# VHH binders against N-acetyl-D-glucosamine kinase (nagk), part 17

Target 1, 319 residues: N-acetyl-D-glucosamine kinase (nagk), of Dictyostelium discoideum (Social amoeba) (q54pm7)
Amino acid sequence: MSKEIFIGIDGGGTKTSTVAVDSNGQELARHTSPCSNYHSVGEDLAKAAINEGIKYVIRKVKETITDDDNKEVTVGSICLGMSGVDREKDKLLVKSWVTELLGESINYSIHNDAIVALSSGTQGKLFGVVIICGTGCISLGFNREGVSGRSGGWGPLLGDYGSGYQIGYDILRHVLKAKDQVGPKTSLTQVLLEKLQLTKEEDLISWAYDPKTQSWQKFAQLSPLAFEQAQLGDEISNLILVDAANALYDLINSVIKKLGLDKEEKFPLVYTGGNIERKGILSDLLSKKIMENYPNAEILNTTCDPSMGAALLALNSKK

## First folded at step 4 (VHH)

Design p8 (framework vhh_ozoralizumab_d1)
Fold by ESMFold2-Fast, scan of step 4:
Structure p8 (fold): chain B 319 residues (1-319), chain A 125 residues (1-125)
Amino acid sequence: as target 1 above (319 residues)
Amino acid sequence: EVQLVESGGGLVQPGGSLRLSCAASGFTFSNYYMYWVRQAPGKGLEWVSEISGSGSSTKYPDSVKGRFTISRDNAKNTLYLQMNSLRPEDTAVYYCTRDIEYYGSGSWYEPLDVRGQGTLVTVSS
């Protein structure tokens, strides 16, 4: 008989992950292609990245069929979690690319990439809260009535507090305050200069304002320094991470209250993003504050990557 | 050329109601999420409502939830904000916006699209 597959896609800001699963949710094939955020790379490259992934996993599943019958692969459903897809127009655009490739009769679901991050912690169910702490930060959730809620995600210029960007920015600020003798000394000074291969604090101007490397991610890349120095007892690094934990809690608290999840017996709260998934001071401070205020929260890490979370949503849509 | 024109602002007493309108032109209105944002004197922009292109999904911050209702008439290319139980702290210039420019992996957005001229709402006795 034909092999039926379900496809999940995570279209992130740096790469696109595509996975095919069977009716039991078992992974059959996987592929990584370039960035599919069309705001960053344009429509042609974004479409090509998505089509590359889909074609690859279909081909790989076909290659595992050993019968001389030349058994067909059928796509039962596809779910895409895409960066840059937050508006109905964005969803229609991406849907047009996929329908061109797979036909109009295939079951489609297209979501912002933050939504499939929730499903990666809940075994493919859209219920509860996710907090994403990477370069930026955002909290999203769903209640049992299917109502959604959001807090944060407004970008660095509007105060993306608790994010990797903000942690990195705070490192730069505190190093310069120490240089000016308007703030206390910090071990962040030496390790920052070493990481950036600079000899003195004045060199930070050339680094920060370099137009060839200007991205919010370059500031967020500094955030591990605060974690490392806080573990070694640096007071300024500890203060930076306390401020970050408080900001992330405010986003989560807002979503819980908007959705009435404080009234649930239990609800999942999924942590994702490099800064809070790892065991450390930020996740410990955040979790302590959450459990003090919402003992009915079940703090979870993702059990799979977002592309698998999307594939499980695709599978569940046909069940 | 994309244009958004807000109207319906005015002076209203605390506890009163007011309905704002936003007339959109120059784009396929039904294809876009629409937002209401406000700016109180001396303060930054505050998001107050969100609606999907079809009108099937709406979102509000706690500060206005239960008091404000966003709606749209896609046949008329018009966005609405129904404001009930108005408070002095609701005093602001209200703007409608077409979208939020997205950058990165879904972890942040910037409101870098068309901004209307605004309509002033004053809540005072």
Scores: ipSAE 0.006, ipTM 0.131, lowest interface PAE 10.3, mean pLDDT 81

Design p9 (from d8 with T97A I100L G103T S104H G105P S106G; framework vhh_ozoralizumab_d1)
Fold by ESMFold2-Fast, scan of step 4:
Structure p9 (fold): chain B 319 residues (1-319), chain A 124 residues (1-124)
Amino acid sequence: as target 1 above (319 residues)
Amino acid sequence: EVQLVESGGGLVQPGGSLRLSCAASGFTFSNYYMYWVRQAPGKGLEWVSEISGSGSSTKYPDSVKGRFTISRDNAKNTLYLQMNSLRPEDTAVYYCARDLEYTHPGWYEPLDVRGQGTLVTVSS
């Protein structure tokens, strides 16, 4: 007899998290290794990072076994949620690394890292919808037949309606409309200039077009101003957040309809990302709109990190 | 407004030591896991340490384990990295980071890296 474990891996942009759980979903071991996005670090370093994590958690579990006759550990299943893994070609490459280490008898599943965000809110089930709202935004989901659906996620330049980037952009737009007297006055003008340490709206040109400080996150960093000013009663800030909620709803609605989840008695809808995961005006507006149209939606937050979500997916594939 | 400001880098001889600091503001510091990441010239970002919100759990990759120590002072909203037995391959710009949000795959780093970083050069 041996100890059976289930392994989850979250291969993010900066680090790789590996977790081993037992048949009850209890964490046995955890390890953090370097970036495993092979588009960023190359195949050798990505493979090494994944192998490091797997070897570490297996070794740690073996060290906890007190059976004098048998210190064997068997891997029942492994699930990897990987940044940069999008197509079947990418999945086959990563599978080859895991197969080389663990052999072909192991059960495996390999997904894009956005998919394990859903399982982090559903106790390891690939069923329902996730909405991710941070710097960018995307909605993904699965139906009971295992069919996947997606809406959004095209990046800021091609439209990230409802994202932190778009909220920040809308702040700039409405401040300039107020300056031109083609839109109403807003308290966003004063607080934006104060945040950026500028004296006049014309100074926004130098700030926005500065090539030395260019990033989409730079614009997304403005989004808290809309939340703050909306709470204080600014009508333009409320309009920006209403528009954001409507845009996020459109993504969710699209995924629900594509997957036939409107026909389910109940389905999970997982919120993740800084702008909607915390309690606030945007999440309240979005939730109200969802419940008015889909009273069968069960709105949830993530209950664990993505590596644990992946480990629970691995466990559920055998149970 | 979330701010992360790194300091403490400089030129050091192989085998030497440096202590980096990161001043955090605009969020409840003690509620967040914090990280140190580095970028060597012409290379991508590499994770070098992780610490839990309470400071009770820390993690390191094998490349720095036993040489680097991450710590935090939640009363001062400050993150530290003590670097000992420095090697030429440790030469990099070092950044502190917070796990801010989940992003669409391939768009942005999942860690919130905001500052200019602090340059560490290990040379004789």
Scores: ipSAE 0.000, ipTM 0.266, lowest interface PAE 11.1, mean pLDDT 83

Design r1 (framework vhh_8fcz_2)
Fold by ESMFold2-Fast, scan of step 4:
Structure r1 (fold): chain B 319 residues (1-319), chain A 123 residues (1-123)
Amino acid sequence: as target 1 above (319 residues)
Amino acid sequence: QVQLVESGGGLVQPGGSLRLSCAASGFTFSRYAMNWVRQPPGKGLEWVSGISWNSGKITYADSVEGRFTIIRDNDKKMVYLQMTSLKTEDTAVYYCAKYLYGDYPSESAFDIEGQGTQVTVSS
């Protein structure tokens, strides 16, 4: 008698999380390995990170088997939610790595990381809407017929309205408008300069346009300043967060309409990403607008990490 | 472009110690995670250890945890791997590699510029 396990992998931008669950969805083993986004680290290191996680959790489960005559572990299904896996070619590449390690008798599911974020809020069901508000933003969903829809996710250069990047960018923009006397004064000026250890607004040019340190994340890291200053009554900070809530609502509204979820008696709407997952002014503004227009929306936070969401998708694919 | 030069390898007896060094150039070192990977004779690449840009997050492969220590010096643009209690199975060519750690958008693939550094643990 062999032990059957189901494996979920969350291949994020900074690390890869791998978890194995049993047929009841109970966690048996977990491992963290380095980044597996092959656009960032190349195919060899990405493949190695995924293989490391899989091998580790299988070994750990084998160690728990008490039958000395049968220490076999069978993988019933595996699901990977991967950053940087957006195209069919990307999915086929990652599938080839996993197939090489585990063989072809196993059910495989390979998705962009946004899909497993939805499943982490719905206990492994692909029905409803997810809104992700991190460095970038995207809304994705599925209806009962299995039709998918999306809005946003074009990246900051092409438009990520409501994202952490956009909030951070709006902070810079409004600080410079205040400097030019084109816009009103804001407490964001002082706290921004303090955070970046700068003495004057002109120094923001060198900081923002440094090609050697260019990343969308450096702008997104400024977003907490708007939350803090809004709480202290800064009008500009409140305006930035209202604009963000309206932009996120537009993405969600688009997906709801595309999928006909407005006609459902009830549907899940999962919030994920640091800016809306924590309870605060942005999530409150967004939730108010959602409930005014879609009282049939059930607003949920993720109940488990994305690797567990992937594992539950893997488990559900065999039921 | 990105250049990484590994050094510090050599022949060592089981139970011995070595310190590997990686000198980085051609990119903003302090903004990227760094990793050590190794290739044993006749095998594929095996990840060994990783360190975030600010040293706030450090991870190790099970096979080396408790025996190896990864350290970085952003001022010198160096990453090190301190190896202790070496075993014959640690015999490999060791390479260092750059990651785009938490940054978006992702970069294109990297190349290993150096020849790596050979570690041989005898008998």
Scores: ipSAE 0.000, ipTM 0.121, lowest interface PAE 16.1, mean pLDDT 80

Design r10 (framework vhh_8fcz_2)
Fold by ESMFold2-Fast, scan of step 4:
Structure r10 (fold): chain B 319 residues (1-319), chain A 123 residues (1-123)
Amino acid sequence: as target 1 above (319 residues)
Amino acid sequence: QVQLVESGGGLVQPGGSLRLSCAASGFTFSKYAMNWVRQPPGKGLEWVSGIRWNSGSITYADSVEGRFTIIRDNDKKMVYLQMTSLKTEDTAVYYCARYSEYGTSPHTAFDIEGQGTQVTVSS
């Protein structure tokens, strides 16, 4: 007799979270290791981060076993949700790391991190739609036949309307339009300059085009200003959030139609990402538009972190 | 302003070789992992190869492993892709791409700034 565990891994852009659960979905052990996106850190460091997490949770579970004659842990299944993993070749590479460590008798599944975000809101079921609104945005879903669909997630250069990046960029645009008197005045001007510790709008050029600090996250970090100012009645901030809600709705609508979820009696729609997950103006605007068009949508927030979502997927693969 | 300029593409026969170049400017090149991705006619983006900021880790897609070599020169702010034993299925527009902290898929994991360079493998 050995203790059977199910392992979930969330391989994010900055860190890797690993969790082990029992057959009832109860968390037994958890570990944080460095970034495992191999496009960023390379294969050796990504593999090491994944192996570190797996070895840690197995060891931790073994330490809790009171039967001294049987301290073995059996991995029933493992699920990895990974940033930067979308193509079949990425999945095969990650699979090779897992099979090298655990052998080929393990049930495994490897997914893009958006897929485990869906399972974080559905208690480990791959059915329904997820919308992720963080620095970027993507909508992804599954129907009852196991067919998947997606819209968005192309990055800011190729689109990404409704994202934190786009909200931040829109703040900059409208502040500069107000400066040039080609757009209305907005309270965003004062709060933007204060946040960036700048004295005048002309300083935004040096800030925006500084090559040493250039990233999409830099622009996305401005997005909270639009939420704050919209709550205070700024019309431009409300316009920015309305535009974002419309863009996110278009992504969700596309996935619903591709998967035939409009014909379901009910389907889950999971919100995740900093801009949409919490209740606020953007989530309210988006939810209003969704419910007007799809009253059969059940809007949910994530109830656990993505590594737990992955672990529940691993568990459900054996159920 | 981030700028990536790809060059070196062209028409080659199957079994031939090409060397692609990517000139980077507008960011601290030596702090970013760099990638090559490609888009075949009528298809989405496909990741090809990646190299860490210090060349300490290099990875390849299975379809190009043993045929392609990625190299970087931090002093010149250049990334290269040496392609050998080219196949018709290697026909694509090739882009160099910086890793994106915001990525949730290969398409969002890469900052594709340039217009790419066309590689056509045909007899």
Scores: ipSAE 0.000, ipTM 0.121, lowest interface PAE 17.6, mean pLDDT 81

Design r11 (framework vhh_8fcz_2)
Fold by ESMFold2-Fast, scan of step 4:
Structure r11 (fold): chain B 319 residues (1-319), chain A 123 residues (1-123)
Amino acid sequence: as target 1 above (319 residues)
Amino acid sequence: QVQLVESGGGLVQPGGSLRLSCAASGFTFSLYHMNWVRQPPGKGLEWVSGISWNSRSITYADSVEGRFTIIRDNDKKMVYLQMTSLKTEDTAVYYCAKHDEWGSTPYQPFDYEGQGTQVTVSS
């Protein structure tokens, strides 16, 4: 008996995750292949990574079919959530790779990776809001009419307010303000210097401007210090997390208003990203502010597998 | 200062084994997903394996599945790659890498800080 499958692909920054589900959304097979962001690895390697995942899950599903059954597998639809795929040109390029492998009879859906993060929390429905808080931050959403809205996601250089980068940078800023006596003392000073194996605040210049370790992620990796010190009662750490929660709220509020979701009886709001997936002060502050203003919001955490969100999107998109 | 220091590479015969180590410093290791990536001679970077911050999600490239094992020790801030049944195709410089998979910007496919460790599988 021919088995129909639906394929979801998450093309993240370092790897590509592929999953196949049946018509009930049950996982049948999954695979991890190399990075498919072609701006970084080139078209040949990105295409190979996507093809590897698709071929693997089809093969594995065929292997699970009993000897008494027809070992034919039909792909009903594919959804790809891709890092670095923001423009129509990018979507057409990726679509051409998949079409070359599987033909033109299959439904294709190609989205930025933030969209499949939303569907990971909504069982494959493009309705509601997602807020992503990792190294950067972005809010995206859809209303019932299929209209999309976005706020944020401009990158740390252009202001990812509420992001891990901002939290990390605020730690550095407040430590230096304390050193200059233009701000209050904070326990962040001691723990920051200990973490970076430095003896004094002046050493932060060499660390921050070191070309061998220059990335926005290095600032974002400091963000756990604010969470730790806030739990211990440090006022500056609490201020940093309050500011982050307010900034994330502004992004979410903007998307809700743009899409008219304040008029819904209920709508999902999906949290994803290391800083808000980790239960604690930031997620609690953000959730309190959201519920005070939008009691019709259903706050959800996404799964740590956005490829499943993509697969469920593929399943829901079939004609 | 963020630093990843790879070690454990060397020359080994086909069918042999090696254990690679990566010592992490300058970030909160227990909060990051860790990866091993490699660059074979004359080829681009190739992802090998990944392990979530809590070790509950572990994934492998098809070419190494069943032969390689990724392990992390959050107390020691180490990630390891145990390689068995090595093939000539496994010859590469191996890097450990950290990355935020959920970040919308910036998108960087291989964020590695070390010099790598050379693995050569030959008779």
Scores: ipSAE 0.000, ipTM 0.183, lowest interface PAE 13.5, mean pLDDT 81

Design r12 (framework vhh_ozoralizumab_d1)
Fold by ESMFold2-Fast, scan of step 4:
Structure r12 (fold): chain B 319 residues (1-319), chain A 124 residues (1-124)
Amino acid sequence: as target 1 above (319 residues)
Amino acid sequence: EVQLVESGGGLVQPGGSLRLSCAASGFTFSRYSMYWVRQAPGKGLEWVSEIKWSGSSTKYPDSVKGRFTISRDNAKNTLYLQMNSLRPEDTAVYYCARLSYDTSGYTPYYFDYRGQGTLVTVSS
């Protein structure tokens, strides 16, 4: 018999990751190709990136087959997680690329790249809630009827409360409030200036408004300072993380209520993103608040990358 | 509107050199990381080089490392690719692209606009 594989694709902002797994979920081949967000790079480049990944992993799996009489590979299912794929027209467009390559009978699914993160914590099940806390923040979920819900993910300019950007921004705000004697002193002042190799608070103007180094990641990269100083007993750092936990909880609570998950016996809640997936003050504050209000939540961390999460979702959709 | 216009391609012999340029307009060029990407005849897209918005960091795949150099002039809104020791396998249409911030909050950057491309042919 031909070897059956299941393909997962993570169409991230800068690159596309493709992975093939067997019927037991074991990784067989992996490839990285350029960005496949067609709203950003256009349809031709996006299609080419997806096709490159699919062709590569099929070829690599075929090369590992030792049976001289049976070198065939069959794709049982494929799942794509892609940014900016929220509308039916978008989903049909990407499906047309995949079916052109693999045939119209292929078992296919596509989701926004954030939702494959849920699968990364649920071993391929599209049910429950994910909370992502990185540069930005978003909560997404699915109920048992396949209905999706979302809160947050508007980007730092329009809100992103609880995100790494907002934590970093709050560090800057509180350091300057301390300088102005509008707020209390904080140990964040010294460690911020040391991290940025500055000598005084006034130098933060040149740093923050420098067009040559401007990005929201620049601000989000400050967020570890609040975690470190909170652990050392800085009250302002603790306040920043409490505010972040409350904001993240509001997003999760909204998704739970929208999807009726408060009525479930149990549901998974997956934590991902650099600020929340590590055990620490923020994750502890958030988890305490969740468990007080939703004791039926099963808090999980991701166990694999998003492309593997997509592959496991593909596998489980066939089973 | 965002525009990226590539130029500098042409026919060159193996071992030769070419310098590609990309003229950017319609956005604050100095705030975006930039990429060169190529597509060889009958093949898929290949990432060629990356430069941070500040110019402080560059990255290359092994296929061009040591032969190609990416640079930028933020005052002139121009991206460059210096290609040395060119090989027949470098024959491709070369594109420049910018990275933009992702408004969804999950992934930090996406390509915002692709240029029209410039053809490089390495042949005797």
Scores: ipSAE 0.000, ipTM 0.157, lowest interface PAE 12.5, mean pLDDT 82

Design r13 (framework vhh_8fcz_2)
Fold by ESMFold2-Fast, scan of step 4:
Structure r13 (fold): chain B 319 residues (1-319), chain A 124 residues (1-124)
Amino acid sequence: as target 1 above (319 residues)
Amino acid sequence: QVQLVESGGGLVQPGGSLRLSCAASGFTFRSYWMNWVRQPPGKGLEWVSGISWSGGKTTYADSVEGRFTIIRDNDKKMVYLQMTSLKTEDTAVYYCAKFQYDHSGTEPSYFDYEGQGTQVTVSS
């Protein structure tokens, strides 16, 4: 008699996305609110952003009900995908915000952002492997027994090989090797200097060690140069992307072996993150290597955003 | 801070043409490669084309090579996609993009920033 909805929330670094779906997984309402990473914005602003999204989608669904005798909306389940909530203390804190608004008996789940990314490619199933290649990189997966496995995700300083950070760093390294005549010449030299508005390779010292702009995102922002120069035939750029594909393959291979997915008739492998969701040399090299070793892998892109992936997890995990 | 606003989409018959526009603000536009990416219904993001900061270098996905042309106007902070010989397979939401990277790669856009997009529908 009441309209039952399932809510998914993606608590990203910049914005929070909230979506409500019906029992068939069809989107009913969506809202964008500010950042909910409380390590970055504090508890008050993070809680407000989550509450804003939940209240908005409930209100919007309620507005679409034309039966005056039955305008009640029931939340059957809610799932949050958030960065920085890996510890039990963090999960309990966020749960307290949700249960304050929706009641203590709500079917609630919270997952790190990588798990929700897997769900966004598998239509809400926690089975298979995801590879995320953004600033950093991580591979995560689940087998049919619900056992999880992980490789990578240690952050760039501890070795996110295959990441945007590592690709960017390799660009700098190869440009400087060419300058020193230790390595071959590359078209990356000119395009790197042009992008950074520098005149000579020696100027890279001041750029790289500038304390006011020190971040791993700074290096990852260079990674498009390797994709672009590889497409134009630069051999060093192709080498960088081959190395990245091999590193990403190693992470995926590790997760497959840990979970026994090589023994499955078929399993999903979801690609996400800016470097591999973009169709191009890296995704093609990685896919070729995967299919040569695991022909039972079904390579998928995400078919929905992470908030929808969370909503589908909420739908599939309801009591 | 960074903002990208796409326009120019619409309904067109196979073999037709459209010109997409992207207005950029909030960053030093002339210092970045700009890209067009698209998302077909029920599918993931697909990179379409890129253009260097000066406009002197362009790149294209194999599926659109020879049919699409990317252009930029640094004075107006605009990037354009001229599409010709459109196919039903080109039906998608088109986004103007400056690459985004974060640790997890889980932001919905997966680019530094993309706009709201502009819908292109190719059907007879």
Scores: ipSAE 0.000, ipTM 0.170, lowest interface PAE 12.9, mean pLDDT 81

Design r14 (framework vhh_5c3l_4)
Fold by ESMFold2-Fast, scan of step 4:
Structure r14 (fold): chain B 319 residues (1-319), chain A 123 residues (1-123)
Amino acid sequence: as target 1 above (319 residues)
Amino acid sequence: QVQLQESGGGLVQPGGSLRLSCAASGFTFSRYAMSWVRQAPGKGLEVVSDIRYSGGSTTYADSVKGRFTISRDNAKNTLYLQMNSLKPEDTAVYYCAKWSEYTGSYPQTFDYRGPGTQVTVSS
């Protein structure tokens, strides 16, 4: 009999990881090829990187089958998690590369990297909720019927409650309120000015409104100050993180309600992104609020790399 | 303002070595993954190497694996690329790149790149 394999691909910003697993989910082969985000490196290099990974893992699996009459390897399914693939044209383009190599009948799926992050926390199951808290924030999820739900992800300028952008913006807001004497004093004032190498609060105008810089990203980079000062007992920093936890909870709560996950005996809730992966005040506040309202939530971090998460999704699509 | 400034490029013979540096300012350097990216004449961009925020996790393109070493000094806000056993095909403009924070709703890409430094390997 031919050996059936399932392929997962993580098309990250810097590299492409490809892994092949057997029907039991055991890793058979792995390869790292260059970046496959074609928005960053162009179509020719992205296609070459994906093809390189697929060809390599198939070849490596074939090499483990020696002296048998049946040396054939069949690809039962393939799943790609890709950064920069969010439009139907993008998905169809990548599908054309895969079907050119593996044939039109291949069982194929492609997801953005957020969906694969959920799968990486759930051992290959597209069920439960993921909350991503980085520069922006978004909550995504799936129920057992395969229905998807989403809250947030509108981008920092249109409103990303609980995001790194919003935390950074709130730091600026509270520092200026303290300067105006309409809010309480905060240790954020001194550390913000030191970080930006400014001497006075009035200098924040020129920094914030500089048209030559990316506005949302530079605000998000301030967010560590709130974590540091909250740990040192600054009440304003604690308030900012409480507000962030409440906002992230609202996104999660919305997805749970839309998908009926409150009626499950248990469902996974995967945390990802720099601000909530930090062991600290924000993740603790968020987790406390979740468990008070949804004791059936199982809070998880990602446990395997995204290419393995994709491979397990490919395997599960055939079962 | 985010600023990235590369240095250390130049002309070198095949088999030689160069060390590139990238001075970073305007952001919390220790919080972000960083990369070296290159573009050879008439070719597309290639990600050469990346390094996670702590310096503990690194990756390399197969074309440079075993020859190049990426490192960082978070106390000095500086990224390095040690290039050994240089080949003519390593000739390119080398860019220091800052990766965007993963947001889930937006692809993680370069959100800032330096002006580049030219490396020419001549026989």
Scores: ipSAE 0.000, ipTM 0.166, lowest interface PAE 14.3, mean pLDDT 82

